VH-VL binders against o27280. Designs and how they scored, part 440

Target 1, 266 residues: o27280
Amino acid sequence: MDSMNVPEVLEIKRIVEESESVKTFIFSWDFRREVRPGQFVMVWDFRDEKPMSVSLIDPVRSEIGISIRRVGEFTDRVHGLSEGDLLGIRGPYGRGFELMGRDILLVGGGIGMAPLAALADEATARGMRVDALVAARTADELLFLDRLEAAGVNISTCTDDGSCGFKGFAHERLLTLEENHDMAAVCGPEPMMFQVMRILDERDVPAQLSLERYMKCAVGICGQCCLDDTGFRVCAEGPVFWSQELSRVREFGRYRRDPAGRRVPW
Short names: E, the ipSAE of ESMFold2; O, the ipSAE of OpenDDE; V2, 0.75 times the mean of E and O plus 0.25 times the DockQ between their complexes.

## First folded at step 18 (VH-VL)

Design Bf7 (framework fv_bamlanivimab; at its last look DockQ between E and O 0.95; V2 from the best seeds 0.86)
Fold by OpenDDE, look of step 18:
Structure Bf7 (fold): chain C 266 residues (1-266), chain A 119 residues (1-119), chain B 107 residues (1-107)
Amino acid sequence: as target 1 above (266 residues)
Amino acid sequence: QVQLVQSGAEVKKPGSSVKVSCKASGGTFRSYGISWVRQAPGQGLEWMGRIIPRTGRANYAQKFQGRVTITADKSTSTAYMELSSLRSEDTAVYYCARDDQYEGHFDPWGQGTAVTVSS
Amino acid sequence: DIQMTQSPSSLSASVGDRVTITCRASQSISSYLSWYQQKPGKAPKLLIYGASSLQSGVPSRFSGSGSGTDFTLTITSLQPEDFATYYCQQSDDTPRTFGQGTKVEIK
């Protein structure tokens, strides 16, 4: 139980249907094991294992939530599970977000909102003013709006098709917003994050961005999540990076590596 | 501010079916669920089932499994509850309520639909 | 299924009285407990959620406490409009279940 590297078999306590493709699985959690927004856990369905961001952190109820998007065989199986079923969870791993200042901006796209939702809860609990720019392809893919609103977050939405909020991309919407914040947290498609980071840098707003890479071991050993040039391991030095760190990463916003180590363009 | 408006009172014969509607006005369902709760005359509240309109997935209380069908139309922001093989014991006021998936509380509630089953 | 037992089933009180209603769950439900007020011919109204969170617009004379299996709804000073039936509801497990209700009547 005390070993963070051994999967703990946990019962799915509840399942929240966030969207047609996203479910949040809630587990009882022993908070003697600290978990921070932005950190991830390895989810084991007894056949395969995948890294997933923590989207809910509730120390009062001793629960955590893991939001999973249905994208492949592993997630298909997980999405087929019911409350009361079991999953293996090990972690948490990686560097999470740091909160600074009084006013924080969250910029999230799609499932990228998962860690930001957890961060929003913490920030609002601390009495911070939280603005969230929530982006998705369509209105039906916007995540956590009700939850964020209930937490007191000021929400701005952005959809590619204009079905909800600003029609366009997150960075385009951001350009229309002139207000600066003490810090920003960003998570979503890497091309989105790249553009958002540039804007925030120009505005001299400290920004943290959560990267997604193929992660196998989660403990910085296998090197599968290693970023070119810098040697940063997303699972160890990340997944949350400061903008100045990512400025040193050539591949950021351009490509990632697949499980075979091949470059895959965004 | 979301409000739930239900269809009008129904009088049905035993063995027939009733379909009650619940329309969300002043907003959309978003990620909330819609639960159906009934209350027989002078009795307490009984949860029947829930649907997540955004996904279309529904869950039912075992007592009503096979006899109740909950559906939703996102385009009209309307949820439906159909109860078949009606019995006199099904005489009750039927409520729809917005269901918070995280907290599990119900708010707001529809105004209720009286369903009377009599021969 | 999780059974919810309220106590008392009914009580008589006067305006200004302190009223306490209890709800016991057959198993631990953490803080997933809500309280509702229902008046004759009306839909239930949410008062408290998460065991102790006051719903927006609800008077501060209402409060909820408890965790695990034992919960309490308190009305510090009963007002004329508070005569109604109150229900607790667990949201920890499916099916959702309610207490049998507590009718607060005028003495």
Scores: ipSAE 0.876, ipTM 0.930, lowest interface PAE 0.6, mean pLDDT 95
Fold by ESMFold2, look of step 18:
Structure Bf7 (fold): chain C 266 residues (1-266), chain A 119 residues (1-119), chain B 107 residues (1-107)
Amino acid sequence: as target 1 above (266 residues)
Amino acid sequence: QVQLVQSGAEVKKPGSSVKVSCKASGGTFRSYGISWVRQAPGQGLEWMGRIIPRTGRANYAQKFQGRVTITADKSTSTAYMELSSLRSEDTAVYYCARDDQYEGHFDPWGQGTAVTVSS
Amino acid sequence: DIQMTQSPSSLSASVGDRVTITCRASQSISSYLSWYQQKPGKAPKLLIYGASSLQSGVPSRFSGSGSGTDFTLTITSLQPEDFATYYCQQSDDTPRTFGQGTKVEIK
């Protein structure tokens, strides 16, 4: 009696303006369909359908939040919507993050902080100590800082231009952090994640990384989200992978594929 | 901690406009909104509208639509509320308050700006 | 607009009393309800958000409860500094709306 594969048309209950380019859309949600941090949904604007990360999971209010960065025609249309407007949502899909131990490090770049914000809420609710390294190009694009601070997360920031926190890349900032962690969760631009993964591997910190690939079906049938050499489907076996699983993936951090299947540089 | 400091009291004639400022001290707005709430003498609190300084987007209570304009200057961490076509019933203390976009509560509040409209 | 109705409009109490103030919304607002304290000549001060979450720095004698349409603010042992006017506020829908206020006076 599961209806996960059929879009449910839902009313936008609230829009949170996270930045000039990112909005969080909040919907009422029936939590008989459980949602876990790191899972995604397919958002349908009655023309096209794209995967989007869940950034807020609130069973008490029966709400979820989906954070969307404006990057093209589809997301431009969605950003033009108002509270009360309708979107189709199907899911959730994919494997979410697993929490272990008592100390977790989150490393997020740009919109990659969205699933990590949901994970931070769960980790703090479990009484874990949470450190977050939040990265962006500029201070104006650092996401969820107020929400993370309110949750008791210890925040370090870095910006490419130095406008807030450490000037430089997330992996460069990570080299200057000395705190021991039982695990890490990483999400952001794939080149950043590759560099961060290498550092965490050398420190022997178990890491889970959330990948993004082009998706069509989201249920593992079409093959468009497959990773080279392993056959892992990002929509089914991921989007969250342990670093050990990714060590077998040749393409990770090196290239991606466009919707036509052509290899392109990151 | 962040504190909101408002401009001083004003006395205005009917038909004129008033522009009240609200400056963040000890921090910046980041992703918070700034709401404007007024209180007539001896009366309750009335929400007028809100701006999200990071994006510049504002929205208003229907009652004030067409008379109120709320703006923000990110570089100075200052928000402004302008109310036009003033009437004697607009005599009130006008507050700005930091507005949590998720929860929708107000904290902190500015100290308030008394506006008196009389001929 | 969502109308917020507080009860009572005023009350008289002594130091040490337990007082309750109720707030009713004209439609369900889930738990999107906040409580404020205001003293004469001062800005309102946030006490409770999310119906029941105590704001940092607010004494534990204040508590909030409720969901949906009916909400309660409780002060378990009234102190001299608690004589003030209290407002509820909903944030479930635009425009944000306040109750008419409850004045707590010295008996």
Scores: ipSAE 0.772, ipTM 0.894, lowest interface PAE 1.2, mean pLDDT 90
ESMFold2 (binder alone), look of step 18: mean pLDDT 92; pTM 0.947

Design Bf8 (framework fv_bamlanivimab; at its last look DockQ between E and O 0.66; V2 from the best seeds 0.00; counts 0 for: pae E 2.1 > 2)
Fold by ESMFold2, look of step 18:
Structure Bf8 (fold): chain C 266 residues (1-266), chain A 119 residues (1-119), chain B 107 residues (1-107)
Amino acid sequence: as target 1 above (266 residues)
Amino acid sequence: QVQLVQSGAEVKKPGSSVKVSCKASGGTFRSYGISWVRQAPGQGLEWMGRIIPRTGRANYAQKFQGRVTITADKSTSTAYMELSSLRSEDTAVYYCARDWQYEGHFDPWGQGTAVTVSS
Amino acid sequence: DIQMTQSPSSLSASVGDRVTITCRASQSISSYLSWYQQKPGKAPKLLIYAASSLQSGVPSRFSGSGSGTDFTLTITSLQPEDFATYYCQQSDDTPRTFGQGTKVEIK
C-alpha cells in the first residue's frame, strides 16, 4: 500500500535555517488540497519516505512549509539539499488540531513546536489570545521564537540547561503559568507530553496532543502506527488526539516502538 | 528590541582589505540572518551576502563571490564582513541589517560604515 | 537575478499631497516585497513588508498594495518628514534586489 498515493514532486522554493539541526523547507502548494495544523505529509527523497509535520500553512501565497530535524541518514540527505532541488510530497494525512474558545496554550518541546507554529498562526488570525511555552535542551535549540513573536504570541521559554528562560522541564514551568486557558495543544517528547497532559487534566483544560509513531502507508491500512489498548492508528485517528482519548492508552508516556513495532523503553 | 552597531569609518588603499563589524544586542538564540548591503555615493542599495549566526552558514551575491567573507561570533553577538582586493569602486557606505528569513525584509539596520578606497 | 524597476525616479510634491510610487518586478515575486525610506546620511528604514503590512511605529498614512509583479507605495497626506528617497526590495529569490529609488522632493 506504499504506493497508494503517489507523491507530487515539488521544487524547494526556500529553506529557512531554524537551528543547527532544524530546517524549514517551503514549497508552492495548491490549496484545493486543504491542510490543517497538526496534519502531516510524507516526504520522499527518491530513496526513502518519512512523515513530517507541516509548520507553515499560507493559502494566500500558496505555500506550505515543513520543518525537519537532522537525526539520521534520510534527514541528513534532505538537509544537504538546496533551493531549487526536488522532493516528493504526498498528503496531507491525519487529524489536525481543533481550535475553540478565546485563549489557547501551546506547549512544545523541540521539533514538536513545528505543528504548533502553524496552529499559532491560525489562532492569531482568528483573534485568539495565544500563550506558548517553548521548551528545548539549550537556547540554540529553541524554535520559532521570532515567528511566534511576530504573530503576537506571548512566549515563555524553558531550557534544560537554563541558557534561556526557566531552567527545567516544560511541565515544571507550566505549574508557574496562569491557569485561564480555554484549551491547550501539546507536541514534543512523549514523556513531556504525558506530564503536561496530567497537569492540564487536573486543571480541567481541554487538551489535544500530537503523537508520533512509526508509519508506512500513512492511510491507516497497514497497522504499523497502532496504539496499544485502543487500536487507534496515529495516521488515521491521529496524530492529534484529545487527552480523554489518550487516557485509555496504557503505552502513552511509558514506552515507544521501533520501526519493526517492538516495544522500547523511553 | 534588536539593535545593530557597526565599526567606524575606514580609509583604505587599493588592493587591501577591510573588515567591518556589526554587533547585535537585544536578541538571543534567534534564527534571523545578518545581511550586508552597500551604497556607493549617490547610488542605490546593493545586497552583498548574508550569514545565519546560529548556524554559521553564509551565502553571497555572485558579484562579490571570492572577494567577500561574512562570519559571525555567537559568543559576542557580532557579525563581520571582509572585502578583499579593494578597488575605488568599492568606496561606499556598508550596512548590516537583520534579515527576517521567512519574509526576507531588513529591520533593523546598522548605522552604516563608510569605507573610502583611495591611494 | 530579479530586476526591480521603480517609477518615477523622482517627483516633486507639497505637504498634504497624495504620493504614489510604483515598483515592478521582472518576474512574479508573490507578495515578497518591502518598502524602505532613506534620508540623506541615514540608514534605510523599513515602512512596509509583505507588500502591504505596515511596520510597527510607521504612520498609517503609509500603505502598500500589489502582488505578483506590480506594487504601489502610497503616502496619503505628505508630511515634511516624508521628503526622502524610497526603495522597494524583493525577497522572493537570491540575490535580494532593490529598485533604483524614488526621490520625493519638496515642490
Scores: ipSAE 0.643, ipTM 0.849, lowest interface PAE 2.1, mean pLDDT 88
Fold by OpenDDE, look of step 18:
Structure Bf8 (fold): chain C 266 residues (1-266), chain A 119 residues (1-119), chain B 107 residues (1-107)
Amino acid sequence: as target 1 above (266 residues)
Amino acid sequence: QVQLVQSGAEVKKPGSSVKVSCKASGGTFRSYGISWVRQAPGQGLEWMGRIIPRTGRANYAQKFQGRVTITADKSTSTAYMELSSLRSEDTAVYYCARDWQYEGHFDPWGQGTAVTVSS
Amino acid sequence: DIQMTQSPSSLSASVGDRVTITCRASQSISSYLSWYQQKPGKAPKLLIYAASSLQSGVPSRFSGSGSGTDFTLTITSLQPEDFATYYCQQSDDTPRTFGQGTKVEIK
């Protein structure tokens, strides 16, 4: 089976409260439809539709999880749902992460940890050594620590306020780490990703980064998620990009475009 | 390595309340779930409820709804279970345990707190 | 609520014996099943989670199997320290529920 532009109505099997603002919704999934960490789905609450990263991929239990941060009207409604309620899911879409090597570094910030948590599960299942740098503003906003621990991930934390782990930003913590990795996967605030990418490039560590842009169609048609100068569509060529690709993207780490197409600085 | 240390044994009269504490160390308390499980003498294990300290949200078994209150203090990495309107049937060992959110198993466990309700 | 039924309630065995304990759920719980060992006066100890995953530090003579509604805990060769009470626990739904326990006694 391939991805189709038709929402499938699925029942919420379970809800995991990741933080005060983040919930993971778990659904039964037919894994004849392949899904990869880093890919996203379009979530439809029968009123509106938004792209969300897949944060859990469990082929043994035939389940996927979608982590959603409460940030607006749509997510407010979704966060009001209960187990047994219904949502429309179409996808998956986009390019996911590729695993290579033996040792992998994950660098995530806030909700950016969602796709990385899924990647961590896959990497550890493959016998890879996984180091994860988990960043957030505060300790209460650090996501998936318990889950990463269960997977055997070596976790390092950093918080803006120092309430847990290293006090500072992810790129600052990264500078204090000397270990080399075969590859890195990065997802979080774009300014964070930009700084992390620079460090990884200097260290000659191949890196993949997941971008967030306004996506409407998810199928590369509407152009709402196009990146300046390259014409990359985040929903089609991304959302996961190699650092070499992003080096060609002028707006990366600098600005994004809102639904009206206006430049909005980070 | 996470460890859970509970408060000491309690002897209570019927109608009174008991509050048991569970202090966590060796990990990030905020990322845990904490469940409370009791065991009457010679009986099996009974789940009472759970709290997510980072959110403060708690869920209770229906049997204890309205009579049990589970709370957590993030600053001290301590969870609490308060049971009111105690009865002789509440005589039991009460355990706290780390609740793994995705898998739902309990590990590790506290050492248990004996609560005796007698006139 | 999901009811968990263990079988047998008790059994007698000798050192070196193969011991099998079963747990049945009143409805499908996928693989959200854990096994615990409890000795008198002690807290339960996790042996198996996710139906078949061996907890770190637990001897390999312990194993779990099953999915859906029927689950099994197996001790391949019973050791003296294995005489205890064993519980299954479902984590598919709230409230979490335990089996009534299986006491493994020395023959």
Scores: ipSAE 0.778, ipTM 0.898, lowest interface PAE 0.9, mean pLDDT 95
ESMFold2 (binder alone), look of step 18: mean pLDDT 92; pTM 0.944

Design Bf9 (framework fv_bamlanivimab; at its last look DockQ between E and O 0.87; V2 from the best seeds 0.83)
Fold by ESMFold2, look of step 18:
Structure Bf9 (fold): chain C 266 residues (1-266), chain A 119 residues (1-119), chain B 107 residues (1-107)
Amino acid sequence: as target 1 above (266 residues)
Amino acid sequence: QVQLVQSGAEVKKPGSSVKVSCKASGGTLRSYGISWVRQAPGQGLEWMGRIIPRTGRANYAQKFQGRVTITADKSTSTAYMELSSLRSEDTAVYYCARDDQYEGHFDPWGQGTAVTVSS
Amino acid sequence: DIQMTQSPSSLSASVGDRVTITCRASQSISSYLSWYQQKPGKAPKLLIYAASSLQSGVPSRFSGSGSGTDFTLTITSLQPEDFATYYCQQSDDTPRTFGQGTKVEIK
């Protein structure tokens, strides 16, 4: 009944091709519906509906951007769309990132850099110093480097295969980086986030991490996005959680749940 | 600092084709595009089309659809523009430029390639 | 296609003068507007993007203003090296389009 809970059909204004597998879809947006970095929207292609993080928030131009990685049937159909085509969008939903202090570290893996790119824009607009550790499987999947550089972000990279920057996992690269940040924001594959969180906790750096879980309703009533042992619903109490909140969750970093709620290894 | 270096001047007959190269050096293009812009003698600037080298996708101004083909070779960091069925009004300097997909401005530009179409 | 109307088509000025060039879009382009300088026999050079953002390495005597349909490039204290033709360009929609240019002649 709330206008935020019914998809609004919007025209794709522009498509930015971020990589072979990732596109950013840009829409005109009425910012009376406020959007914060780390919140998500439900994207409807008239057959199915999936949660997507907002990667661009531009109130001055009245635009938002939503970055989508091609990973299955739904995202294949969306990637086949052109400028001028329509998508349904409802939201935003969830708890976004909170900024504090003067120095922030961003740690992003793959498409997880999408909400962090939006956060970087907000942080630099506030005059904060922003360092970003950008991780991917290969050099061709390192996302938003050009945009982050233009914003004045200090970038470190790592790739699983060593094709660009440090060869290895994000947490291994993090061990060699400066330790003097006021906060960190983390988003990416859950095993990566678990290892990064452990290091940040040892350094006493306040950290916020953004989780992905299967969602159906996006408003907290269906239970599909619940975390074990806490009752937290990713769509309502998250997707952004403080590291202290996640330390109470035994499933974090160990397994995921399928749409039927069954445990599946990462 | 990225630099764009284009192939040398060409003299062509009407009805033939020309293929101009644009090599990027001093950095990587990442997700930037390469746009092609031409300038006839004494005239202004005209956008022809663009490619995103990372993905290989190109699009063209309607005026050139069917006559222009823009391609890229990631292994050599080189983009190409081929214009076919040349006419005397195609006499121009052809520029490539790095294209910001978000903002849409062009920086840097190649040095330009003069193409003269005469019999 | 979005038409960009640039004026004046040419002007003459002395070293030290303040120069103003305008550009009008046929529809709102928000702040998706860039300015370029082109010297004879050379490629264009980006001066201003996003209507008012000064490109790195461009002298601070260049400035841009405007939003929507009306935009201005200003050169304060014109220098001998500023002899050139200046172009505006919109990037709000495809195809990207340019104004017809403004030739600035040093007296």
Scores: ipSAE 0.786, ipTM 0.898, lowest interface PAE 1.0, mean pLDDT 89
Fold by OpenDDE, look of step 18:
Structure Bf9 (fold): chain C 266 residues (1-266), chain A 119 residues (1-119), chain B 107 residues (1-107)
Amino acid sequence: as target 1 above (266 residues)
Amino acid sequence: QVQLVQSGAEVKKPGSSVKVSCKASGGTLRSYGISWVRQAPGQGLEWMGRIIPRTGRANYAQKFQGRVTITADKSTSTAYMELSSLRSEDTAVYYCARDDQYEGHFDPWGQGTAVTVSS
Amino acid sequence: DIQMTQSPSSLSASVGDRVTITCRASQSISSYLSWYQQKPGKAPKLLIYAASSLQSGVPSRFSGSGSGTDFTLTITSLQPEDFATYYCQQSDDTPRTFGQGTKVEIK
């Protein structure tokens, strides 16, 4: 199909259980439609539609994976699906990550590791050295460790409760790591990303960060994902932003808009 | 390097149940699953089911649905396979194996547990 | 269910011989195909995964090829320790299924 704006009804080929709350749904994909790590698709369960990041890109097998965390009614329904069931997928949308340099640092928190896992695959395939700082609240919430390891990624873990790796937050762990990289890609809770960005800026490491906002249309027309002051639309100009761009966004790391457009603090 | 160690051989009567254990040592399973595969004497390999210890969710081959139960204890890194209503045809070596959810291959394997069902 | 058919069921070969085993799937399984070696009284051992990826520690004389429905395991120069039964296994669909096996015997 040529139109990226029409949902394609696709069969779930496989379901990978990443954690108690996260599943990866794998679909056949026509790679005549290019997809980049950091881009998202709109997932339609024939009742509602939500944006989800692509977490697996496999051109050899002609497959993509979408990792979904169970957080609400929509995701509850999706998590109830089985292999062979159908979902509507449209996209991809948004600006993905851009790889540069030889050494890359990935900093991810929770489900934020989804797009970074895809980026890790691409980076390692290109022969880049990839370091990943994987953060979560607990060890059981750390995502994609085995997959990253298999890809040749050097992994450092961080958990809030110390159940695995460094006890503390990602930015705290980052402060203990002195090595610089050619670039960094960051995705996770916005407060985490905000702190990580500050550290990377101080170290003069170019950084890209993937933002999450309420997105409805995915095509930059509804304005639901518009960032204050700049007018950046997360679905169009993002979701991946350079740190320099986010430095202009007042709300970054401070608040977001709910579906009603109200400010909601992080 | 993960290793899988299974419980010892079992001799059971028809109609009874058997529960085989598979303990992971030398590391954690993390996001991997544990599949159970059996092999009757002189026969090939037959997949029975799989559990993801991290989530506790299990899937079964239709042939064994309702008769097999696969469980896992994360605290001890041990998976269990219980087969009920045993028949002579269930006489086999039962293997556990680490199951890669993405690739679907099995590695490593347990050493196998011989289960003999006889009157 | 996806049926896996191996050919031949058995073969006799000598040390140094080139051995080829074929596995055919009843439907396309992309590259989700693994090969195992099993010796009497032992658990299967993974040789090849993803149709052509050599498992770590496996001798380079083993190789896998194929995609879709037809797959091949090749042993370039059979060694004494290679006399065993070999199985293919599809991991594209559930339930996972194996070929019936190929016994490689000494001539």
Scores: ipSAE 0.856, ipTM 0.922, lowest interface PAE 0.6, mean pLDDT 95
ESMFold2 (binder alone), look of step 18: mean pLDDT 92; pTM 0.948

